VHH binders against F-box/kelch-repeat protein SKIP4 (SKIP4). Designs and how they scored, part 21

Target 1, 358 residues: F-box/kelch-repeat protein SKIP4 (SKIP4), of Arabidopsis thaliana (Mouse-ear cress) (q9m2c9)
Amino acid sequence: MACIVEDPQRAGQSNETQIALISGVPDDISKSCLARVPREYHMAMKCVSRRWRDFVCSDEMCDYRNEFNLAESWIYALCRDISGGVFLHMLNPFSSRRSWKRINDYPYIPMREGMGFAVLGKRLFVLGGCGWLEDATDEIYCYDAAMNTWFDVVPPLSTKRCYFACETLDGKIIAIGGLGLNPNAKRTWDIYDPLTRTCKSCSDVNIVPEMEDSFVMDGRIYIRGGVGGSSTAVYSASSGIWERMDDDMASGWRGPAVVVAGDLYVLDQTFGAKLTMWCKDTRMWIHIGKLSQLVMKQPCRLVSIGNSIFVIGKDCSTVVIDVENVRKNKMNGVMVCSSIPKTWDDDIDVISCKSVAI
Short names: E, the ipSAE of ESMFold2; O, the ipSAE of OpenDDE; V2, 0.75 times the mean of E and O plus 0.25 times the DockQ between their complexes.

## First folded at step 8 (VHH; framework vhh_8dlx_2)

Design f01 (from c03 with S31D; at its last look DockQ between E and O 0.01; V2 from the best seeds 0.00; counts 0 for: pae E 10.9 > 2, placed apart)
Fold by OpenDDE, look of step 8:
Structure f01 (fold): chain B 358 residues (1-358), chain A 119 residues (1-119)
Amino acid sequence: as target 1 above (358 residues)
Amino acid sequence: EVQLVESGGGVVQPGRSLRLSCAASGFTFSDSGMHWVRQAPGKGLEWIGRIYDSGSTFYNPSLKSLVTISRDDSTNTLYLQMNSLRAEDTAIYYCAKTPYRSSWYFDLWGKGTLVTVSS
């Protein structure tokens, strides 16, 4: 019985004569026009009319913007404050006044740790986690960045997980390893498909325990875990199996990782903060540059937009690195970076960062 | 009864065209976003494209040149036109509906129709 969850919002659509989005303009043209408005004005657009609001919040809007190559990536950070509360912070990197803004409170789970954070389209997903008094959960929460709202009804994970790797691949969310009530959870991964609202659980002995970091590159998921990050594995969606990661590649994975234009960058924090790049051709790690410790408050997370790496640390202190410029200048020195000030909120830990393009 | 019923599948030769239909019943079709998805043997689901209630269409970039989605609200029918079919297009094709104003999941699926492309 397909429970048609009647969207309660459908009840009020009286036969209101479909008022044109723009008077005298066909809706298709109107939509094309509206889709070209910069993301920073979308909030204002929602105030014009109900129909505008609905369109701006729709997947259709996103599809138009994608088709027109107008999608703008903003950074979202899942953060924890000193109280243990979890919050979403947002950064518009294109703004003249680049500042982090708190978007919304996490609706349901104070003091959750070890959560997964994933993005699909315009939606962010917060997965799993555990509390001090609570075991690992299988709960999934969805935030729509266009609507600026949380959704309450998302199917759960197949396995309760905390401190697991979470990545998106081929329109699916992959939850890998972690801690849970089930001792076998460490060697399992879930494939969550939001479209079908299904979660498939799989097992592989090659999955490393206690996940520290993960990234996606060339259609594969790389994971690092174990004691001191000593264990690595690579997942191929095509084969559905986990393989051992290259030793040379693994040896340089000593911090947060990000992929930029197909290249892997790692912030090595062992002795300061060094940005390194994996060279596929030479199979060597190349030192790109050093970041000043004065501008970086650990622990840091990485996210990339275009050719820029955003290094986001405590209190959402942010350093922006342009990798194109760095590559060209073979700078054996301190990288010239732009900085974004910390939030006015003190003692915020950044759990995870993702970019959402709308 | 709320349902989607796909039809038009069968065996076709490479290079040929095929039009699939999806008949909708039991809900307001004209207000619904509709999708086509397919599943090749041994593979996962692949999204083909969508058509909004407005008639706006969007496609998987890998398939955009090969497929056209259309709808007839008067007959509550969704269509998928496929051109220049290849062996790799062999799959079960499904039509699916998304909830109103929520396109992140399918709330209704058809049973699917099998398309086999073989020489």
Scores: ipSAE 0.716, ipTM 0.902, lowest interface PAE 0.7, mean pLDDT 87
Fold by ESMFold2, look of step 8:
Structure f01 (fold): chain B 358 residues (1-358), chain A 119 residues (1-119)
Amino acid sequence: as target 1 above (358 residues)
Amino acid sequence: EVQLVESGGGVVQPGRSLRLSCAASGFTFSDSGMHWVRQAPGKGLEWIGRIYDSGSTFYNPSLKSLVTISRDDSTNTLYLQMNSLRAEDTAIYYCAKTPYRSSWYFDLWGKGTLVTVSS
């Protein structure tokens, strides 16, 4: 057997460059300077040179910004229009001009429902789903928020699935349960590892096939599902085991959930929008405030940045809730709200929302 | 037994109206999304519309003004009202359900009822 050896030029090179990033400046210093530029200007930086474009789009840039607490989280909403087309809206919450923008790069994503939506680093993943008269799929599409483009992901999921829970845990994407013509989807989960480019499937009898909601807290994935939302389960990374969720915690999980600085918040959509928080010490749900302006915009999606919860409804209409006072128990726990206007793309449904820090 | 049974088909003259029924049994009808789909002779399937457990309806845009879908959860019955029938509406009409919280994954179909529009 004649082996094909690695590229010998790669093996011998160290820190070689063609042109310095900034004339007269070592590249490590240049990268530190470039990494401090606010994200809203990164598109313009890509036009300076090929080396600038490569750095701005790199994992290295994202890693530097995260390490030095420079990362800026933007919100991405996976949306569907009246024709069934799937696309993204994006919000820069740090701009003085906080408005939703539609992403103009249109990948071929078939008309689908029940897709997973997850974030790893600078990348958004759209996984699985099904269309009318179509089987569930195992396809994965990735939007790279630094490159501002879509691409296909290979390999696909191990199991074709729709209406499943999809979360990021420990640097991996976990696609859990769901529906599909493949009988394996019901009580399995797929683990997609981006570093090894592998996807493997596991099974457990405690996984329910129909997912309503999920969240990640303290290294655990919490799932609510089953017919009528009657079942809950939790996966613990430390034990590798699926377990039953705390009954008192589960009792208040009656709407979309988000975790802010380790505290669980739920928008209880029963008889209007009511924000509640799980108090671990007392094992009780604490009423925070009523959001009556959201009662007509169900279902809502939640995402957090810092101490702010973004409640995103139809047409991307958004209420921003600052929970800093609630978390610090100051100023009588007053909930501070503001609004972000809906998009120009009327009559859109928001499927899921995630934040991407770059 | 888990099933969907359509009825109300037959021969009808152009311009007339027709109401189809779909009787459901063996599952929790009130939790299911329900759809109407048709297949004209020699053609593929055409989605007509859907109704959720909430009563919210959505229609194929090309048929929106011609059809009305309703449901009666007390009798486990789905209805399709069709107006101003034309020869091109000749088809086998099926009801179908999606599982809990799914919109487009049809896990149960009826046997169909034939509607023939001719003079």
Scores: ipSAE 0.000, ipTM 0.325, lowest interface PAE 10.9, mean pLDDT 79
ESMFold2 (binder alone), look of step 8: mean pLDDT 82; pTM 0.822

Design f02 (from c03 with R101Y; at its last look DockQ between E and O 0.27; V2 from the best seeds 0.00; counts 0 for: pae E 15.3 > 2, grease 24.4 > 24.2, SAP .686 > .668)
Fold by ESMFold2, look of step 8:
Structure f02 (fold): chain B 358 residues (1-358), chain A 119 residues (1-119)
Amino acid sequence: as target 1 above (358 residues)
Amino acid sequence: EVQLVESGGGVVQPGRSLRLSCAASGFTFSSSGMHWVRQAPGKGLEWIGRIYDSGSTFYNPSLKSLVTISRDDSTNTLYLQMNSLRAEDTAIYYCAKTPYYSSWYFDLWGKGTLVTVSS
């Protein structure tokens, strides 16, 4: 007969409530080491132990990575298939194997349109929307990019809304205006505060009631609405009031917009795709270049990381524009850009795109 | 003027078929998404179905086997074919247009055409 000799340290580890992150290493040292691992490997780290998973998913790790300038921005595309199912694709733009990956374990949101999509910290929020047989909803869903899971958010929006502007400002998610059968949505905005877990409603008679697109620049939310984008407005968080957008600035906002290093860029899709930039000094839109229509199916969404604009079209076909280099690298008036292959899924509509830094 | 005009309504016997037309003017019909919606007396709006500029169709599941939507871009006309009509199909039938970015916001409506199913 044979005797099994137990390891006293391992037996103690199995029976203890709190086990060291790395055997023989103080936890503060272990956390410093783990926080420096590139984000690409964070999913694998979650499989090592429960304590590793808890730390990788924690605000502490995100705070450390931000403090030491280690945070990495990945792109998330909120997509809909032909069945109306809502899901995410994710892109690590810094990987040598740039490709979109579908994220599983999401709530099914059948046949809903006009949803808001916002980012706050490591979390993505899907708000409101309407069904083909139902009025607008006030539901909020959250995807935690560190945990890679979905969960429902309570409380819901204060006002049911669809086809509204949705942006993050000063640590809060702001859902503005909208359309549908809810009469209050047109002149209200909801402020969702994750710290207090509250959602409150505000109103102003001067708000633009029909919302089409928005962007955030210098602590302000810029809104385009109305038929063909004929109405524009600017929300100032410091005053809580709405002001008129500069007419010359508004006149060139004819497509999806993105802010890169404090400068506003717009992709005008009227006849092909032209990238333009707003110049404050001259109050003019500067033509940057054309994007080849043969590479992209429209409509397109824009997201920026550093000095790069990612143009994301149908089926997640993607072109990357380095705004500083693109002016000198044109060929016959067409911008020279890198591309990322589309997904294999047919007929994917890209609802919205955001970046999440972790 | 930008408008939608329905036609083909009237009194029809139960069990018969009826084809409604919607004539479009003042916008580029061939690039627009189009819908049929109905409202029975004293009831709310009921969505029947939609057709994209590609010709792809989606229908209300409760009506899918009873209706067919088609379009003729050369005549700027939208059609609704209804079969096996019942008294509960009595309604005002509207055609409606959406902007290219929406399937649920109807930015242009017709005046409607009344269909009455009775003997």
Scores: ipSAE 0.000, ipTM 0.191, lowest interface PAE 15.3, mean pLDDT 79
Fold by OpenDDE, look of step 8:
Structure f02 (fold): chain B 358 residues (1-358), chain A 119 residues (1-119)
Amino acid sequence: as target 1 above (358 residues)
Amino acid sequence: EVQLVESGGGVVQPGRSLRLSCAASGFTFSSSGMHWVRQAPGKGLEWIGRIYDSGSTFYNPSLKSLVTISRDDSTNTLYLQMNSLRAEDTAIYYCAKTPYYSSWYFDLWGKGTLVTVSS
């Protein structure tokens, strides 16, 4: 269900004889044709006409592309430079020349930390955070990946939050725990619905304060927090409650986590960089392989596309791991990975990474 | 009591150097990231630089050539060396601390020390 954030301003389009998208072609056919154009050309398409722009930027375009199985996932990284400036960077992993590109400056308050980063559909959300000039905020900012623009106004969170877990589940953004002006914020979570532009606040004693990491698996949200990541909890949307995480599973959660094709992977960065996988059947962590420290600059974030894990470190140094190949080759050694070079200046910290399919 | 106390401010002539000190108490100074921030009259806060617990330093690019931050963990003291001072450097200078989980969220501030650069 494409979260159609209807821009209220589009109501006034007068019945002007809409010029055909493609001359002599019915619009439905035109749309079908346009939807088949690879994502790398969408920017150019937006330059053809206003109608083309509007369509390419529409949820309808995404719907067509999804229907045709043409959606392409690109990686977006929220990054901070040495000055404290926050920027959005993008990687097209399918490009022949894979390189990170700075897309846009963070439109608002610089030097924010503890922000949430979430994706719904074609939109990226930056939530909350704090800085040296301000305490925790409830602000939400939205970037549309198709439009390549930030939205002006998004309704805020119900609770001001910083250093909280942020995930998407069932078309909603879930903001969990964190620090804030409200002492009770640590044991609360917000459910933000961008469609209704509403935020519901809930509380549970099982929520751990000071979130370090989170992931979604099998319709549940897993969170890790506390001193040294000692506390974990699992949220089930069906029950609406937080439960204790399995101890065996929790014990191996020692770094950034990512879910690939239903399986949980963790990059243990304690002694080098070890990729481990949680086996649901045996309830054991399996060592998958090691990454060379030469190719990875910590701290790293993980994002998955298909069967590939992208390990993104400092300065957006990126290593790509094909998990299918790794599983087949049970390599007890250093994993052979492809690397993507950085294209910008040094001293960029990656705050969070997400993929957006369009 | 947990506190930061800046000292060393005053009136200085252009082109001169000045060293500010910040005395820390009530917390483990050696494990804390420390910062210098300044506020010029009628202007907002400006970040000057940071020193990590490791001793590594990072500076505002606009000020990098003019300032040096150092620390003495044995005396729980943070320093800001400023060289070639200009009128534009007139400001209240603050030392600040960040918690272990943050680089830019300051959980402790000093009261500040005034530096006036005037001929």
Scores: ipSAE 0.017, ipTM 0.301, lowest interface PAE 7.4, mean pLDDT 85
ESMFold2 (binder alone), look of step 8: mean pLDDT 83; pTM 0.835

Design f03 (from c03 with S102T; at its last look DockQ between E and O 0.01; V2 from the best seeds 0.00; counts 0 for: pae E 12.6 > 2, placed apart)
Fold by OpenDDE, look of step 8:
Structure f03 (fold): chain B 358 residues (1-358), chain A 119 residues (1-119)
Amino acid sequence: as target 1 above (358 residues)
Amino acid sequence: EVQLVESGGGVVQPGRSLRLSCAASGFTFSSSGMHWVRQAPGKGLEWIGRIYDSGSTFYNPSLKSLVTISRDDSTNTLYLQMNSLRAEDTAIYYCAKTPYRTSWYFDLWGKGTLVTVSS
């Protein structure tokens, strides 16, 4: 019985003569115009009228912006403070005054660790996790970046998971491995489809139980786990199987990873902070540059927008690396980076970071 | 009864066109966003496209040139026009509805109609 959650607000839509979005302008044209407004003004737009608000918050708005290639990527960080509270922080990288802002409190989950963080469209998903007193959960929460609201009614994972790899592939969220009540969970992955609101559980012996890192490249999911990150596997959606990762590639995966324009970058934190790139042609890791330890507070997470890598550390201290410039300058030296100051909040750990394009 | 019923499927030759219909009943069709999705044998669900209550249409980029979605609110009918069909287009085609203001999941599905493209 699909609980048609009748939006109680539907009752009052009297035949109110659909007031035009813009007076004297057809709605299709109006929508096209509104979709061209920069993302930084979307909040203000919501204040114009109910109809504007509804449109700005709609998937239609996002579809228009995507079609017009106007989508702007902002960075969202899932963070934890000393109290164990989980919060979302947001960064507009295009702003002249680049600063992290706390956008909302995570509903209902104090002190969760080992959560998955995924993005589909304009929505952020927080999955699973565990607490000091609570075992692994199967709960999924959804945050709509356009609406700036959390949704509580999301179907759960098939398997309760903590400290698992979480990636998005082909419009689905893939939750891989982790710890849970079920000992078999370690060798399982879930495929969550938000459209169908279904979660399929699969198993493969090649899945490593303790996940440290993951990334998506060329339609495949790469995972690293085990003691000291010694185990790697690659998932192909086409085959539905997990394979062993190339040893040469795996050997250089010694920190957080990010894919930029099809190329894999890793921040090796073993001895300082070294940015390395995997060269597919030579099958070698290339040293790109070193980051100053003064500007980076570990642990760090990586996210990419365009040709830029954002290195986000403790307190949301952020370093921005332009990889295009780095490639051109073969600089064996200290990478020239721009920095974004930390938040005013002290002792924030970045759990995960993702970009959302709206 | 709230339902979606697809029709128009069948066996077609490559290069031909086909128009599918989806009849909606039991809900306010004119205010609903509608989608077409398909599932090829042994493959996952593939999103084809969407039409908003406003009539705005958006498509999967891989299929955009091959499909057109339209709606007739007077008859509560959703359409999918497919052109230049290929063997790869063999699938069960579904129409689906998204909830009002919550378009990240489908709250109603049709039973689907089978399209087989074979020489």
Scores: ipSAE 0.654, ipTM 0.881, lowest interface PAE 0.8, mean pLDDT 87
Fold by ESMFold2, look of step 8:
Structure f03 (fold): chain B 358 residues (1-358), chain A 119 residues (1-119)
Amino acid sequence: as target 1 above (358 residues)
Amino acid sequence: EVQLVESGGGVVQPGRSLRLSCAASGFTFSSSGMHWVRQAPGKGLEWIGRIYDSGSTFYNPSLKSLVTISRDDSTNTLYLQMNSLRAEDTAIYYCAKTPYRTSWYFDLWGKGTLVTVSS
């Protein structure tokens, strides 16, 4: 029999957008391989091609890494220098040379106070605040940690605010109370949805007017406010209602707070720098250990990664506390810690710290 | 009524000193941070300095050697001492109050007092 020669079949045109990520490999397999590369190498991957750059910066890559439990958390500190300029420092806690690195200058806010700082996905948000002789602003700026770039966000907050509580809950950023030209701002909160690019304003006469500190635990936002932190309240995003904070829990909230695997930790500065933990079952604060002031400068901010609490003080001085043994064995008076040297000699104030997992 | 009232302004000769006063009423002065701010003709607002309830003072670096801020909590009065006055110090001088725990948002202003430095 004569052999039949197959003719070429027509195929759709290929262009730069449709070029294979890795020659000879289906794109779904290529994306699986690229998503497994450690985060420290992502900048180099952006230099391979436009398609690689687009994928490395994409929500798809971030989602893939989260799905396969490959996300790596880096710490970002919102800082102010002696000139009043606001900027970000970044720390890769998994690097052998754990050191703070400065991120490109934050645009357009040279002397802002009372700003909100929140994380959603791969993005950091800086919200509101006040300037020199300027009223509060409604502006929102976003840093995309995958793209390593800043942009302003539209729409802005519904209400201009400064010195407000700002937290992420259920995929939304919630800005609560604060000060501004609107006399009712102190009794309102904004729910900002970056996905739909919408901002909803709500009100309640029982909101604490001036915010001092906040944290998120068990689907609720806990806040302290009023003169000298004399008032506390709890916001439940699922119901939209305000609740009273447990008096025993509130009594021990005397410093910066962080939640590790559902457990609340506070650096109690009333009697020096003492780390305490709220025990839900007994409704008591448990003393975990004392932090030496020789290794860091106060005031401090807290952020967690896994079972590690990062205590970040002035000039980005950092102490890392491992609470794994405390959580497993309920030990008191003993904690395991280490330190990370500060990055600069400059006098730097740390406003807030968050982690971003990519 | 909650208010701030400045006084002590007027016409002064160059090189002289002048003390401005700000009388406070209707709020707890002894617990409040207080500021002085000025506006020269045709210019924007210029922050002069602040004094906390503790008595600690902080000044605009360009004015630091020329001004002194003090307070008297027994009379609810804020003071601004200005020395070696120049024509460029001609301005309306305001006292202002910040809300509790803020540094740069002023929720109460006085009406201002005019200082004119001329020969």
Scores: ipSAE 0.000, ipTM 0.287, lowest interface PAE 12.6, mean pLDDT 79
ESMFold2 (binder alone), look of step 8: mean pLDDT 82; pTM 0.831

Design f04 (at its last look DockQ between E and O 0.25; V2 from the best seeds 0.00; counts 0 for: pae O 14.4 > 2)
Fold by OpenDDE, look of step 8:
Structure f04 (fold): chain B 358 residues (1-358), chain A 119 residues (1-119)
Amino acid sequence: as target 1 above (358 residues)
Amino acid sequence: EVQLVESGGGVVQPGRSLRLSCAASGFTFSDSYMHWVRQAPGKGLEWIGNIYDSGSTFYNPSLKSLVTISRDDSTNTLYLQMNSLRAEDTAIYYCAKTPYSSSWYFDLWGKGTLVTVSS
């Protein structure tokens, strides 16, 4: 169910004889045709007519593309430069010339830290954070990847948070723990529903303070926090409670984590860069391979598309790992990876990375 | 008392240079990350740059060519040299400090000094 955040301003569209999308073609057929156009051309499509623009930017477009298995995942990175400015960068991994591009400026909040980054559908959300002069905020910003624009007004979080875990589950954004003005915020989580524009706050003593990392696997949210990542917890949406994470699993969670095809991968950056996988059956961490330090600039973030893990480091230096191939070749050595070159100025920190399928 | 006090601001003509000073007291200056930040009228805060205890400096890329930050640990003084000043450089200039344990927030601010660039 595509969470159509209906822009309340669109209610006034008068019954004007809607000009056909394509002259002489029924709209349903036209839409089907337009939906088959590759994502790289969507910008151009938006220039054809207002109606084309509206459709291309609509949730309906996404629905068609999903139905036809045409959705293309692009990577979005929330980045900070040396000035403290926050920017959104994008990578099309399917392009012949894979390069990062700055797509939009974040509303400038100088030196904002500890923000959450989440994706729902075609929309990216930047949540909370704290500034040099500002305490934790409850602000939420939304970027629509199809529209390539930020929304003006998004309802805030129920609790001001910074350095919190942020994940999406069941069409909702879950903001967990973190620092805030409220001492109890550390043991709280918010459930933000973009459809209803409501945020529910909940509390649980099992929530760890000061979140370092999180991931979603098998419908559960895993969080790591505390001093040196010593504390872990698992949230189940079905029960609405937080439980202790398995000790064996927790022991290997020593870096950024990503889930690929239901399997958990962790990049251990303690001594180099080691990719490890959690084996559910044996309840053991398996060493997959090592990344060369020459190709990776720490700190790194992980995002997955299909069977590929994108390791994104400083200055958006990117290494792509095909997990399927790695599994097959039991490579005890240095993983052969493809790299994506840096295209902009140095000294960009990657705050968080997510993929958006359109 | 722990404080930062900026000085050297005033009215200057375009194209001129200006050197601001920040006097630190009440803490170990030599072990502190020091920053310059400015706020133009009606605009938000803009980070100019910083200097580390080793003398290493980082600058806002947009301002790098126009500014130089230095420090004198013997006198607990931070400096901002600005060259080729423009009208757009009119702002209140602040000296600020970050703690060693965390560089993402300022734990101490000066009151600021006004720089007005006008013909």
Scores: ipSAE 0.000, ipTM 0.232, lowest interface PAE 14.4, mean pLDDT 84
Fold by ESMFold2, look of step 8:
Structure f04 (fold): chain B 358 residues (1-358), chain A 119 residues (1-119)
Amino acid sequence: as target 1 above (358 residues)
Amino acid sequence: EVQLVESGGGVVQPGRSLRLSCAASGFTFSDSYMHWVRQAPGKGLEWIGNIYDSGSTFYNPSLKSLVTISRDDSTNTLYLQMNSLRAEDTAIYYCAKTPYSSSWYFDLWGKGTLVTVSS
């Protein structure tokens, strides 16, 4: 992603052409070899030389890995501690010792509520939000997972907003509705395009009330709003219009949601945490299984990698649910579970979680 | 009558502790989301912290080590414990309520209680 963050030391650097990556080896061959190194070793590669660091952090390496199906998805959790401080935890789900690791805070992200959290490529974006005595903000901060650094993003959102739906669709970040002193925030959505470094504002008079949750499926953004999730709507980027959500689909959306290979899963956290899946063919919600509430302290967030659903609760305590057999059989599948211990950082809440593939 | 009434303010010496109270009436206090806010002379409002209906608390990081918020749902009372008071803690202290946990607007305010920290 070329121009959405401020990093003047990285733009247009010619140092790479002056010193070979590996002495006596053409750079194209060297890059091909380096791009195949598993992600868990990328931090060590950055210590070899300036040119290795620049390549490991580059869009070129990320693009190569995606093109050749080498990309590895790690999970990032946006967390809040008891003091209200906001920070990231990271999980490498492929490590033999699966454990959450804290990413060092960057001091320019103040204590905020109702922020958007979105992923595009190798980058995580934190958007908007408000303080209890402050209006909503239009600020955007970016964490580059390859560089392991935070950047300010310009331009900001077109509309200051908090407690809004925020998703990535078709290479753009969409921020929908929310609250702010601008009365139109609840009736607008912003389209942030990182390729053009632009933010476009759109409006509709009947966008869903106060946003509670969202997911992306089949080129559409589904949102749920109102107290207790009483209102739903669907945005289609291909048509640019808002639609009503299927009533049968909406009826089962009673908790956090995640999409696995195009299929919608919802965790109903009422009694005994119940996982369900929307079956498109029969237009029914299929009961997959129960997790005791004693396994996970609520509230929980969901993220998927491959056929695995990660249920992430307080202190980043995590249950991993493999739904491969469920997907293959849809109505009578068996899910397989494992767990990942909580962090040593106690008394933290998970605001949102996303995966980043590099 | 729906109201919040603060009490416990007054003149206190530096280094001392003080506990403020906020009596609630006319609404279901046990379901409420309560906050403390202060305003020093000539300055804007400063959020101190909140307490949810569950008893969970969040604090302004600059004040976290100095204050404790608690609630007693049986007496419909919100408390602010302040320790190691300094001259800059001189302010009018307000209790306030939001209508819902996700709301960022305060729909009910007390009249405030003045705390003066002076030797």
Scores: ipSAE 0.000, ipTM 0.256, lowest interface PAE 11.6, mean pLDDT 80
ESMFold2 (binder alone), look of step 8: mean pLDDT 87; pTM 0.881

